# VH-VL binders against b7kms5: the designs that were tried, part 253

Target 1, 80 residues: b7kms5
Amino acid sequence: DTFETVRNTIRIESEVDESLRQLCHEERITKETWLEAAYLYLCEKPEELAQVIQLAQERLSQRKAIADYKRAKTMQERFL
Below, E stands for the ipSAE of ESMFold2; O stands for the ipSAE of OpenDDE; V2 stands for 0.75 times the mean of E and O plus 0.25 times the DockQ between their complexes.

## First folded at step 14 (VH-VL)

Design yb11 (framework fv_miptenalimab; at its last look DockQ between E and O 0.73; V2 from the best seeds 0.00; counts 0 for: pae E 11.4 > 2)
Fold by ESMFold2, look of step 14:
Structure yb11 (fold): chain C 80 residues (1-80), chain A 124 residues (1-124), chain B 107 residues (1-107)
Amino acid sequence: as target 1 above (80 residues)
Amino acid sequence: QVTLVESGGGVVQPGRSLRLSCAFSGFSLSTRGVYVGWIRQAPGKGLEWVAHIDYDDEKRYSPSLKSRFTISRDNSKNTLYLQMNSLRAEDTAVYFCARTSIYDSLGLRYMDVWGQGTTVTVSS
Amino acid sequence: DIQMTQSPSFLSASVGDRVSITCQASQGIRSYLAWYQQKPGKAPKLLIYAASTLQSGVPDRFSGSGSGTDFTLTISSLQPEDFATYYCQQLYTYPWTFGQGTKLEIK
């Protein structure tokens, strides 16, 4: 019955965050309301939600690859 | 020098199984950021990515093949395997193994070294 | 799955010509694209990665451009050894799909 909010932090790729920030500014909304609206909209769109979930899984894989690159570069600089 | 050599191909009837091997040298799959995998090419057709396995034993497959094909490795033998079950005529192809390396901050895993392939023919 | 469509499927050209091969992704793939060259009976050879970065040992007459969905491989002056089949591959999402290939033939 009550509207409750939770405070949290998330990490977003810099190019995505920059684009999202620009969109939110132009549309005069906040990132929080955009995230809520996007999720609620997708809940009514099962096929579109499945596509977003697939993309999210692939982005997690890409983050692993980026981390692997950074660790490999740091190891080379330390032990060369 | 980095080399990859495939083996285990041959002629087989539909419904049978084959295991392909890829012996590699000049690198270790245990090295962070290194991946090895399989790509195939049917006669007169283009290239199709099949599967790969990374240094953490994380495996990924083409969705159409994951029910029948299994990638695995033996790091002590520097060998990659592809177990192919329930073979069909459309699995007839040259099977290449390839190394995928990461050299940029985008994490791109392009295939920079290829073997010469082993031929699998599924025919009645 | 992201579909990669190459154009043209066949290209006839003469030594010395400038040619371009295009590759279109069904969804945005940023710059996560590679180009390969394959001669008959041989394994593919990596030419370009990250859409535009030339692999070591590849002649600088090869170049790549594009981002997002539209990509181009250009050969500025064809040499006899460049007659081959060329493939693009997206490496943005699994499965890592290839284009259908472009066969570059001698005119």
Scores: ipSAE 0.000, ipTM 0.685, lowest interface PAE 11.4, mean pLDDT 86
Fold by OpenDDE, look of step 14:
Structure yb11 (fold): chain C 80 residues (1-80), chain A 124 residues (1-124), chain B 107 residues (1-107)
Amino acid sequence: as target 1 above (80 residues)
Amino acid sequence: QVTLVESGGGVVQPGRSLRLSCAFSGFSLSTRGVYVGWIRQAPGKGLEWVAHIDYDDEKRYSPSLKSRFTISRDNSKNTLYLQMNSLRAEDTAVYFCARTSIYDSLGLRYMDVWGQGTTVTVSS
Amino acid sequence: DIQMTQSPSFLSASVGDRVSITCQASQGIRSYLAWYQQKPGKAPKLLIYAASTLQSGVPDRFSGSGSGTDFTLTISSLQPEDFATYYCQQLYTYPWTFGQGTKLEIK
């Protein structure tokens, strides 16, 4: 029984990433262990988990809007 | 010249259904970066966001209205719809359709074009 | 939900006056704020978006400022056509919400 890790590529909003990096530095932890710990904590907190999920859904919606904007802009530039 | 024209309003009894339409001109609903939605205003009251639909037909609703209202669109007709079921007196309002645009790479949105509104009155 | 609180609800002023309307969000909304003007029997008209960007065609006597939770709409010199009701709106988190409105009346 060994502790295995999986490499993941995640993209985080720059402001959030900076804030999180600062926090991890101050607390002598890593973004990886913070994410693990946060998830495990939320698994035991269904109400809080629901709130985080809702927030995550909103942020995904925003990312989608940004993507749509970029696509639209690219199209406009191609046909100008 | 972008224009939005709402229709379908009227007087209905509580519990009944009504479908509003919003005809768009001057732009295509199939254009990315442009969303469309509904906002309502009760008599003498403020503005209340109802719902919107994005480029991929994903829908967002006011939590209090999600169970009774359905937003949809027909790109071939360049028309937005709002199906309202189980209408209540408190649904009495002018219903506006609006175009929502995206400003920049931060995803900032704004409603830049509004229709004239269509009046819905729910009364016994 | 994010609550938007406008102040004041009513404002009396004269032509030529400088007036300011404030909008406070119950939580940080960055710059995801818009201002609208509405006249009786008409649809709202977009004035400002992204907290401080003036909509095309809107007179430059209108300006918006603020970020985070506190926002301000300013009219540098009131004109007769500016007497109307004004609304702020956050578009940061669903459901999108409006302020209660500010009715600007002629003194």
Scores: ipSAE 0.459, ipTM 0.856, lowest interface PAE 1.3, mean pLDDT 93
ESMFold2 (binder alone), look of step 14: mean pLDDT 92; pTM 0.947

Design yb12 (framework fv_miptenalimab; at its last look DockQ between E and O 0.03; V2 from the best seeds 0.00; counts 0 for: pae E 16.3 > 2, placed apart)
Fold by ESMFold2, look of step 14:
Structure yb12 (fold): chain C 80 residues (1-80), chain A 124 residues (1-124), chain B 107 residues (1-107)
Amino acid sequence: as target 1 above (80 residues)
Amino acid sequence: QVTLVESGGGVVQPGRSLRLSCAFSGFSLSTRGVYVGWIRQAPGKGLEWVAHIDYDDEKRYSPSLKSRFTISRDNSKNTLYLQMNSLRAEDTAVYFCARTSFYDSLGLRYFDYWGQGTTVTVSS
Amino acid sequence: DIQMTQSPSFLSASVGDRVSITCQASQGIRSYLAWYQQKPGKAPKLLIYAASTLQSGVPDRFSGSGSGTDFTLTISSLQPEDFATYYCQQLYSYPWTFGQGTKLEIK
């Protein structure tokens, strides 16, 4: 009769987080209910879900590229 | 191509009512994430936000107009309406319909598509 | 209500000039500001959103800056088609108010 929940740690780009917080505030919802609703909605829309997955993969690649750049720069500074 | 076409303007006496329509093409009013609404401009004056309605039929009005104006839509006709009651001389303006963007990175909405406007004149 | 005050109300300039139009909010609005251009007899056209982001299809001679209460629209190297009235709009809180407009005329 109760819904099980889990706590998750998530890192969101600061500009995206600001946009999401404004949307949630304007619509009077929370970030977690937005995430749950977005996932459940997309589960019934396979083509749109595939587009979201592609965009998520693109953003993941961008984050990885930035992290690799920063790691390489820190290694060079260590030897200066 | 998104287009917005207003109609229903005209000359009316004070105290009367008028309903404006805005027909959308290239965009469905049921599209989630955008608002549609009305902005007016009195002769020789600046722009004034009147009202908007979002994809789930939630409505917002300029406080001074809320008691007299009603925004609505008919998704099957892809048409936005503004019912204006108890019209006054100060309601004389060109009325534009407009569509907002989806939330940007800051969560704001801005009017990126506008109609040509329809003129409402309230005079004796 | 957040009051948006534009200055100047009127601006005369020549083709090729650099011009700036300012907009001041009566309280902080972060970067929740848009700029519009309106030519006589036409609907407004969005130029800048989020205070500084150029709308697609708008020439890069237009730029926006500012945050908080003070905002500036700048046009570098003015062109004949830029003579129009310009409006700012805050989208931070309802009602979503506009500035009073700045009319840019040929000198």
Scores: ipSAE 0.000, ipTM 0.613, lowest interface PAE 16.3, mean pLDDT 86
Fold by OpenDDE, look of step 14:
Structure yb12 (fold): chain C 80 residues (1-80), chain A 124 residues (1-124), chain B 107 residues (1-107)
Amino acid sequence: as target 1 above (80 residues)
Amino acid sequence: QVTLVESGGGVVQPGRSLRLSCAFSGFSLSTRGVYVGWIRQAPGKGLEWVAHIDYDDEKRYSPSLKSRFTISRDNSKNTLYLQMNSLRAEDTAVYFCARTSFYDSLGLRYFDYWGQGTTVTVSS
Amino acid sequence: DIQMTQSPSFLSASVGDRVSITCQASQGIRSYLAWYQQKPGKAPKLLIYAASTLQSGVPDRFSGSGSGTDFTLTISSLQPEDFATYYCQQLYSYPWTFGQGTKLEIK
């Protein structure tokens, strides 16, 4: 078996990203290996995985709402 | 002039199905930022979020109710629905229809308009 | 699920009194909290959102504070129309959950 990685772009909330980077620095790991490890861990923890999914769903909704908010605000500013 | 009016409540036996309706006016569910949903309240108890649907027809459910309840809408009728299957005694409650077009910079949505509610009683 | 615990469950007070209701989350929810008022036979009414922002049309005698796990709703001077049941709600994670409620009664 060969070890291969897939390159992707991940956008993270700035506050979360900063906190995560700090943690990774302190623990001498990377965000990539953190994500891999977190997923693998959660795959063995169905209850915890469910909780993470619930949180992730809300955060996705929030991103959508933020986009809507910014759009609405921009429109308001255009017509004032 | 936002209004929400629930209907379809009644007395049903356990195991039966019931469909609630919410007729709304004064807004369009297709408008960005608008969500509509159901919140229920058992007699003498607190509030429990059931489900909501957004302007893109994305649905979210309470995990405990997802297998039995289905939220849907008919934009042509400005009506929200809640299909409830396999009803149980614990589903006895007043069911409120609520709207949120209220958002902030944090992306939070709040229910700013509510109907009067419709009562569902599940009893043998 | 995130549990919201309100305190007290019942509160007796008089017109003109300053009262506070607390809400504690089982985990950190940042400022993702709302307060509602409900009168008998009526639907809930939004009072405060984002923990501390007053909803339009709500009297400024109502205020909200807190972040993380501990939140407080304060009524600076109770009016007759303020006797009702109050609920907090978290919007940090699904399912959205409410506190058990605080019934504010006239003394």
Scores: ipSAE 0.571, ipTM 0.884, lowest interface PAE 1.0, mean pLDDT 93
ESMFold2 (binder alone), look of step 14: mean pLDDT 90; pTM 0.930

Design yb13 (framework fv_miptenalimab; at its last look DockQ between E and O 0.03; V2 from the best seeds 0.00; counts 0 for: pae E 16.6 > 2, placed apart)
Fold by ESMFold2, look of step 14:
Structure yb13 (fold): chain C 80 residues (1-80), chain A 124 residues (1-124), chain B 107 residues (1-107)
Amino acid sequence: as target 1 above (80 residues)
Amino acid sequence: QVTLVESGGGVVQPGRSLRLSCAFSGFSLSTRGVYVGWIRQAPGKGLEWVAHIDYDDEKRYSPSLKSRFTISRDNSKNTLYLQMNSLRAEDTAVYFCARTSFYDSLGLRYMDVWGQGTTVTVSS
Amino acid sequence: DIQMTQSPSFLSASVGDRVSITCQASQSIRNYLAWYQQKPGKAPKLLIYGASTLQSGVPDRFSGSGSGTDFTLTISSLQPEDFATYYCQQLYTYPWTFGQGTKLEIK
């Protein structure tokens, strides 16, 4: 009983989630253990971690751009 | 900027209950990656982690205290609580509230801000 | 529970001395270790986290080393304000246990 957990809610793009679910099923692991293993693996590999962070930053930027577009579109519709 | 202020300590008889409060300033209890919790120190003794609650309202307790202590929060008052039931002489201590953070890339954790403590004395 | 054992329990030293305090975990905690300083009647103050990372505002005469089970806090040149009790804490697994403390007193 050395692995205490914390509850967390995350939102993942549906196609990524589907692919991850398939992988976890095939390998007989859970999303939670995959996430923990991936982070722990990268924790000891700074070059690979930097690549993952760069990709995450790109995806975050894309999500922000989509959110900004939607807000701008909603404002225009509100005034019409 | 960030402050934590405990209150609710006092002298109580064994078997009774007491509720401690910790008022926060300078941060939100809902900030991701921040835990708030309680640490205690019996007179002349070391530090003992008691319990904490995270931004998603997940609670963790020291196993020896879990049956008697309940941590909770009231976000509208920016306040953390510790309900202590069935108090025993061994619960006599200064109770500190503290913030724990883990924002670095390695998930390292540390208790970076502490209150001044409130004293609980359990005696007949 | 992971037991954290500090040594020595009591340390007597003079201003200007270099001193070390050790902390041993009963099983590996990797580098999930913090060091705190506590003066009488006061709350603990974070000195070091991640075994070796100095908290902002802490003088660089404090340093930490170690990984796994054996950790050391070193003060390179003691100042009058450094006489206090020092605690290590593991934050690897619950419960987040503290060492028993090391009281550093003036000789």
Scores: ipSAE 0.000, ipTM 0.610, lowest interface PAE 16.6, mean pLDDT 85
Fold by OpenDDE, look of step 14:
Structure yb13 (fold): chain C 80 residues (1-80), chain A 124 residues (1-124), chain B 107 residues (1-107)
Amino acid sequence: as target 1 above (80 residues)
Amino acid sequence: QVTLVESGGGVVQPGRSLRLSCAFSGFSLSTRGVYVGWIRQAPGKGLEWVAHIDYDDEKRYSPSLKSRFTISRDNSKNTLYLQMNSLRAEDTAVYFCARTSFYDSLGLRYMDVWGQGTTVTVSS
Amino acid sequence: DIQMTQSPSFLSASVGDRVSITCQASQSIRNYLAWYQQKPGKAPKLLIYGASTLQSGVPDRFSGSGSGTDFTLTISSLQPEDFATYYCQQLYTYPWTFGQGTKLEIK
């Protein structure tokens, strides 16, 4: 049984990435296989999936806020 | 001098609607890095976050109020609004508008400027 | 939702006293914590943000500490104008939530 993999670039918050890396190391798995397994598991758990989606939406909102701040700061610096 | 002035409060019967306004001065609502929103305080009670709106007009609500309340803004008027529908007795409160600013690259936020509030009383 | 629990709810103290108010979050909020002061009939005033950063114009007798779940607001030497109600707020996860407040009264 063979399957194709797709390369993509994902950016993860540093503390989360570190924790995940540690977990993967301890369990002798990879971040890729962790993500695959987690997604497949959640696909069979609609309530848990909904919770993860909500959390993901919150985190996206935080990233947006950070981006807004950086843009605002850059603009301020340009006009000083 | 940044100032916020709320208006539109009053006495209304349950089930009715009311729209609050908040006039901003000293800054533009179209400036990135600044969010604006509403916080309310029932008589003799604590503070409760209601809703806010960001630079891109994305809106966030208290889950319990999302179905009845709508936050919006008019950048041309530098005014924030709160449309309140199907009002209930428990919505009786002073409603504050506030500016939410950002501190650092970690997205730390704080409400640094508040209006003096407008009173909403819902009673039969 | 993240619950914020302040203690105590009421505090009596005298001018010159050192007082501390605590705020506990039901889960980690890192340092996304702000403290506000509110006097009767007035809007809240920001004192501390980022758990420990003093807002401009606020006297340095006010200080904030803590991270994760446990936070403390300290007034090193109470002044007459400091008797008011204080609130903590988490801005880490929506919905943003406040503590129930601490009323600081004159003894």
Scores: ipSAE 0.136, ipTM 0.799, lowest interface PAE 2.3, mean pLDDT 91
ESMFold2 (binder alone), look of step 14: mean pLDDT 91; pTM 0.940

Design yb14 (framework fv_miptenalimab; at its last look DockQ between E and O 0.04; V2 from the best seeds 0.00; counts 0 for: pae E 17.6 > 2, placed apart)
Fold by OpenDDE, look of step 14:
Structure yb14 (fold): chain C 80 residues (1-80), chain A 124 residues (1-124), chain B 107 residues (1-107)
Amino acid sequence: as target 1 above (80 residues)
Amino acid sequence: QVTLVESGGGVVQPGRSLRLSCAFSGFSLSTRGVQVGWIRQAPGKGLEWVAHIDYDDEKRYSPSLKSRFTISRDNSKNTLYLQMNSLRAEDTAVYFCARTSFYDSLGLRYMDVWGQGTTVTVSS
Amino acid sequence: DIQMTQSPSFLSASVGDRVSITCQASQGIRNYLAWYQQKPGKAPKLLIYAASTLQSGVPDRFSGSGSGTDFTLTISSLQPEDFATYYCQQLYTYPWTFGQGTKLEIK
């Protein structure tokens, strides 16, 4: 079987990215293989997957809120 | 000057419903980035987060209260609401509304302005 | 849920004293920690946010430190108006949770 890969751009929160990079370096793996392995593992762990999904939803909500807040603040400052 | 004023508290019997209001002044609830929430405090006890709503009507609840409490707002009235159903004795508390702000550099949240609170007493 | 544990629950001190209150989170919350002061019959007042940032208008005798799981609120020189109950709060993940509180009383 051949291994086909898809190129993706993933934007990760800076502190999380740094921590993950360090972990991957120490364990001699890549962020790509880490993500693949983590997903495959969680697919076999429905309770843990649910927890990760909940956390991911919260983080997405926070990202949106922060982005919108920053935009609003910038707009307000432009009108001052 | 940002001010929050709670109202709607009172004495009710178990199983009844009550709606609290929080009137905001000094800022608009329709402004993006504005977030508000409810916190309660039972007599002689600590603070307990109840619910939170953002500028896009995204609602978050304490898991133990989600089935009975509903947070909402009316931007035209600049008022926050807390609908409380199936009230229990343990819901007896002072209910505060608070504005939630962001720390810009980190996106951290904090509650910087609080109302004076409104008292809810649930008793037979 | 993230549990916040404050220590001590009660603290007696005198005017001029240096006092510290600690808050421990059951898991890492980075610096998503706020401190509040509450006096009897009044609403809580924000003192510190982001673990160590002083809220505008709060005297600089108040300071916050810590990151991860262990946090400390310090009053460098206690004033008469500082006797009150203090709470920590994590805003890292929902549900947001508070510590049990620390009542600071006059000795």
Scores: ipSAE 0.020, ipTM 0.768, lowest interface PAE 4.2, mean pLDDT 91
Fold by ESMFold2, look of step 14:
Structure yb14 (fold): chain C 80 residues (1-80), chain A 124 residues (1-124), chain B 107 residues (1-107)
Amino acid sequence: as target 1 above (80 residues)
Amino acid sequence: QVTLVESGGGVVQPGRSLRLSCAFSGFSLSTRGVQVGWIRQAPGKGLEWVAHIDYDDEKRYSPSLKSRFTISRDNSKNTLYLQMNSLRAEDTAVYFCARTSFYDSLGLRYMDVWGQGTTVTVSS
Amino acid sequence: DIQMTQSPSFLSASVGDRVSITCQASQGIRNYLAWYQQKPGKAPKLLIYAASTLQSGVPDRFSGSGSGTDFTLTISSLQPEDFATYYCQQLYTYPWTFGQGTKLEIK
């Protein structure tokens, strides 16, 4: 009997993804099970979950700023 | 803008085969994370999910249809297909194609773009 | 398979009324539920996803609530254009099942 699963894609920064893949390989687990375990563990740790959420919000803001910068630079280079 | 156009419906006798097509414009089937599929609706009845296929060719089917229906895609034509074999009267329906978008990385998703459907009638 | 049971199957109401349609899952599906509106001869239109999140371009008189097994779609002030059939769908596990539909007639 297997878990019912869904197939989805996520975007992970390449350096974070490489580190996570290395960890999962060394521990003989999969990225998917690591993500599920991390979330389930944090559900029992309210204050630690809050810290993770704050970090996620900071990373989201940083990604938006970088994306905005790249779009502006691309337009400038296209119209020299 | 994203549009989906189904074709290939018609009237066929039981036991015959039919292939439906769905042409996509405004996005690419090869895009990572794209899932596309088929939903059907028999006359006067509700909606039934039929099958879907994702960008890396993983396929899922309604259990009752898996032995007779095959979903596939051709990325060079940006087209989704449904091969329907051994058709039965109960397969009479409007067949919609739809894109499934994800909401978050935990698998929450929804069908945000639908075609207008193509009608398949199976009668003797 | 997860069975989705909608109620009522048929609903008649006046313009301006507040109406609610319920959907019950046979097993917990968290918030992996969508609501669709379908007008005769047309494809379904997504109204709400994640049980309570309104799709872009959908009027704010539509709202959704619930989690787990019990879900509700509410129209706070019914308009003539809301005449349609409404479906819930679970997208928690395959096969992705729909409710049987609720036909809403405007008096």
Scores: ipSAE 0.000, ipTM 0.602, lowest interface PAE 17.6, mean pLDDT 85
ESMFold2 (binder alone), look of step 14: mean pLDDT 90; pTM 0.932

Design yb15 (framework fv_miptenalimab; at its last look DockQ between E and O 0.75; V2 from the best seeds 0.00; counts 0 for: pae E 13.8 > 2)
Fold by OpenDDE, look of step 14:
Structure yb15 (fold): chain C 80 residues (1-80), chain A 124 residues (1-124), chain B 107 residues (1-107)
Amino acid sequence: as target 1 above (80 residues)
Amino acid sequence: QVTLVESGGGVVQPGRSLRLSCAFSGFSLSTRGVQVGWIRQAPGKGLEWVAHIDYDDEKRYSPSLKSRFTISRDNSKNTLYLQMNSLRAEDTAVYFCARTSIYDSLGLRYMDVWGQGTTVTVSS
Amino acid sequence: DIQMTQSPSFLSASVGDRVSITCQASQGIRSYLAWYQQKPGKAPKLLIYGASTLQSGVPDRFSGSGSGTDFTLTISSLQPEDFATYYCQQLYSYPWTFGQGTKLEIK
């Protein structure tokens, strides 16, 4: 088997990103390898994976709310 | 002039179904950043969140009620619904509908407008 | 689920008093906290959102503070119309949950 990487663009909440960067620095790992390892670990832990998925869904909902606010604000600034 | 008016409450036997309605005016669910939902309060007890629906028809439920309750809307009627199935004694409560708005870029939410509530009594 | 614990459950005070109600979350909820006032037979009324932002039309004797897990609602000088039940609510994650309430009574 060959080890091939794929470039991805991910956007992370600033507070989470800062905390994660600090952790990676302290543990001498990268955000990339941490994400890979975390996913692989969770794949073997179905209950924990379900919990993480639920949390991820909630965070996505929050991002949607933020986006909606920004849209509404833009509309107000343009037309009101 | 935002208003919410609940209706459909009554006395029902356990196991039966009931549908509540909430007529709203002064705003539209098609407006981004606005949600409408249900909150209930058992007699002499505190507040309990039940469900919310947004402008994209995305629904969120209390986990304990998701299997029996369904939230829906009719934009043409400016009305929110709560279909309650397999009713239990513990579902006895005043049911409020409320508007939830988004405050800022952090996604902070708040329930700024409430209806007067409609009473549901489940008893044998 | 996130549990919200209010203290005290009952509070007796007099007009003119400074009173404080606390709300503690079982985990960090940042500033996603709202306070409501409810009078008998009436719907809850929003007082504070975002932990510290006063809702329009609410008297400035009401204030909210806190972030993370510990929050406080303060009434600087209690008025006759302020005797009611107060609730905190977290809107940080689903399911949204309320504190058990604080009943503010006349001493």
Scores: ipSAE 0.330, ipTM 0.838, lowest interface PAE 1.6, mean pLDDT 92
Fold by ESMFold2, look of step 14:
Structure yb15 (fold): chain C 80 residues (1-80), chain A 124 residues (1-124), chain B 107 residues (1-107)
Amino acid sequence: as target 1 above (80 residues)
Amino acid sequence: QVTLVESGGGVVQPGRSLRLSCAFSGFSLSTRGVQVGWIRQAPGKGLEWVAHIDYDDEKRYSPSLKSRFTISRDNSKNTLYLQMNSLRAEDTAVYFCARTSIYDSLGLRYMDVWGQGTTVTVSS
Amino acid sequence: DIQMTQSPSFLSASVGDRVSITCQASQGIRSYLAWYQQKPGKAPKLLIYGASTLQSGVPDRFSGSGSGTDFTLTISSLQPEDFATYYCQQLYSYPWTFGQGTKLEIK
């Protein structure tokens, strides 16, 4: 049968998005089909999936670090 | 002036445990955005990152060490710890304590303050 | 794990020389790279962070360049106090690996 789809929005770091957009353009695919293919491919590769999850956790930590820095910088500027 | 002082090194037999300490002065371990951790250097070898802990208690380990080493902190004593279990000859090294940067808006990291190191020798 | 490869491993030079040390990452690390100087029996000292930003108190004869996978540390006019071992470190993804080091020795 025909597969149901859902519409989502996500925020991607601009340099990553540019690189992904160029790849998808060159390969004549869309970001959503790349995402689906990458996930389905990794589902049968537990070791590689675990490494992708680790990278995702590290990137999440990077986003937290940026937010923590901005909050600390704003507090310092208010008390200087 | 920020200072870091390691202690707890020594000569120990394989299979034993050892706890390293790092006392911090000039800043608080609870400071938002701060990370503190351990780097080691075997005799005549390069530097190896071991582990770090964030201000909110998030911990990361070198994959080869995470089953045997535990990082922790005590904010009331402003002290970082490294519990090393099941020690092996290859764990022989100088262990440095280091602070990873804070106050960078781009999330860039660097180890800006280091202790002098404490020597661990694992020998039968 | 991201491997960091430094070249050369050993460098012999004279006071006043311009020297360069390279560091190559096994995959892209953007500008998440730091350079350290270490003298025998001492802890490493941060020289450069973010690939090209000089740490406070470091002489301006030190400079860093590069992005992605290829990075260079340059000393424009070598001084006697610059003879040491130099390490690069990537801080892009765990584990935060170091290069194997470059020993800079007086000729």
Scores: ipSAE 0.000, ipTM 0.670, lowest interface PAE 13.8, mean pLDDT 86
ESMFold2 (binder alone), look of step 14: mean pLDDT 90; pTM 0.936

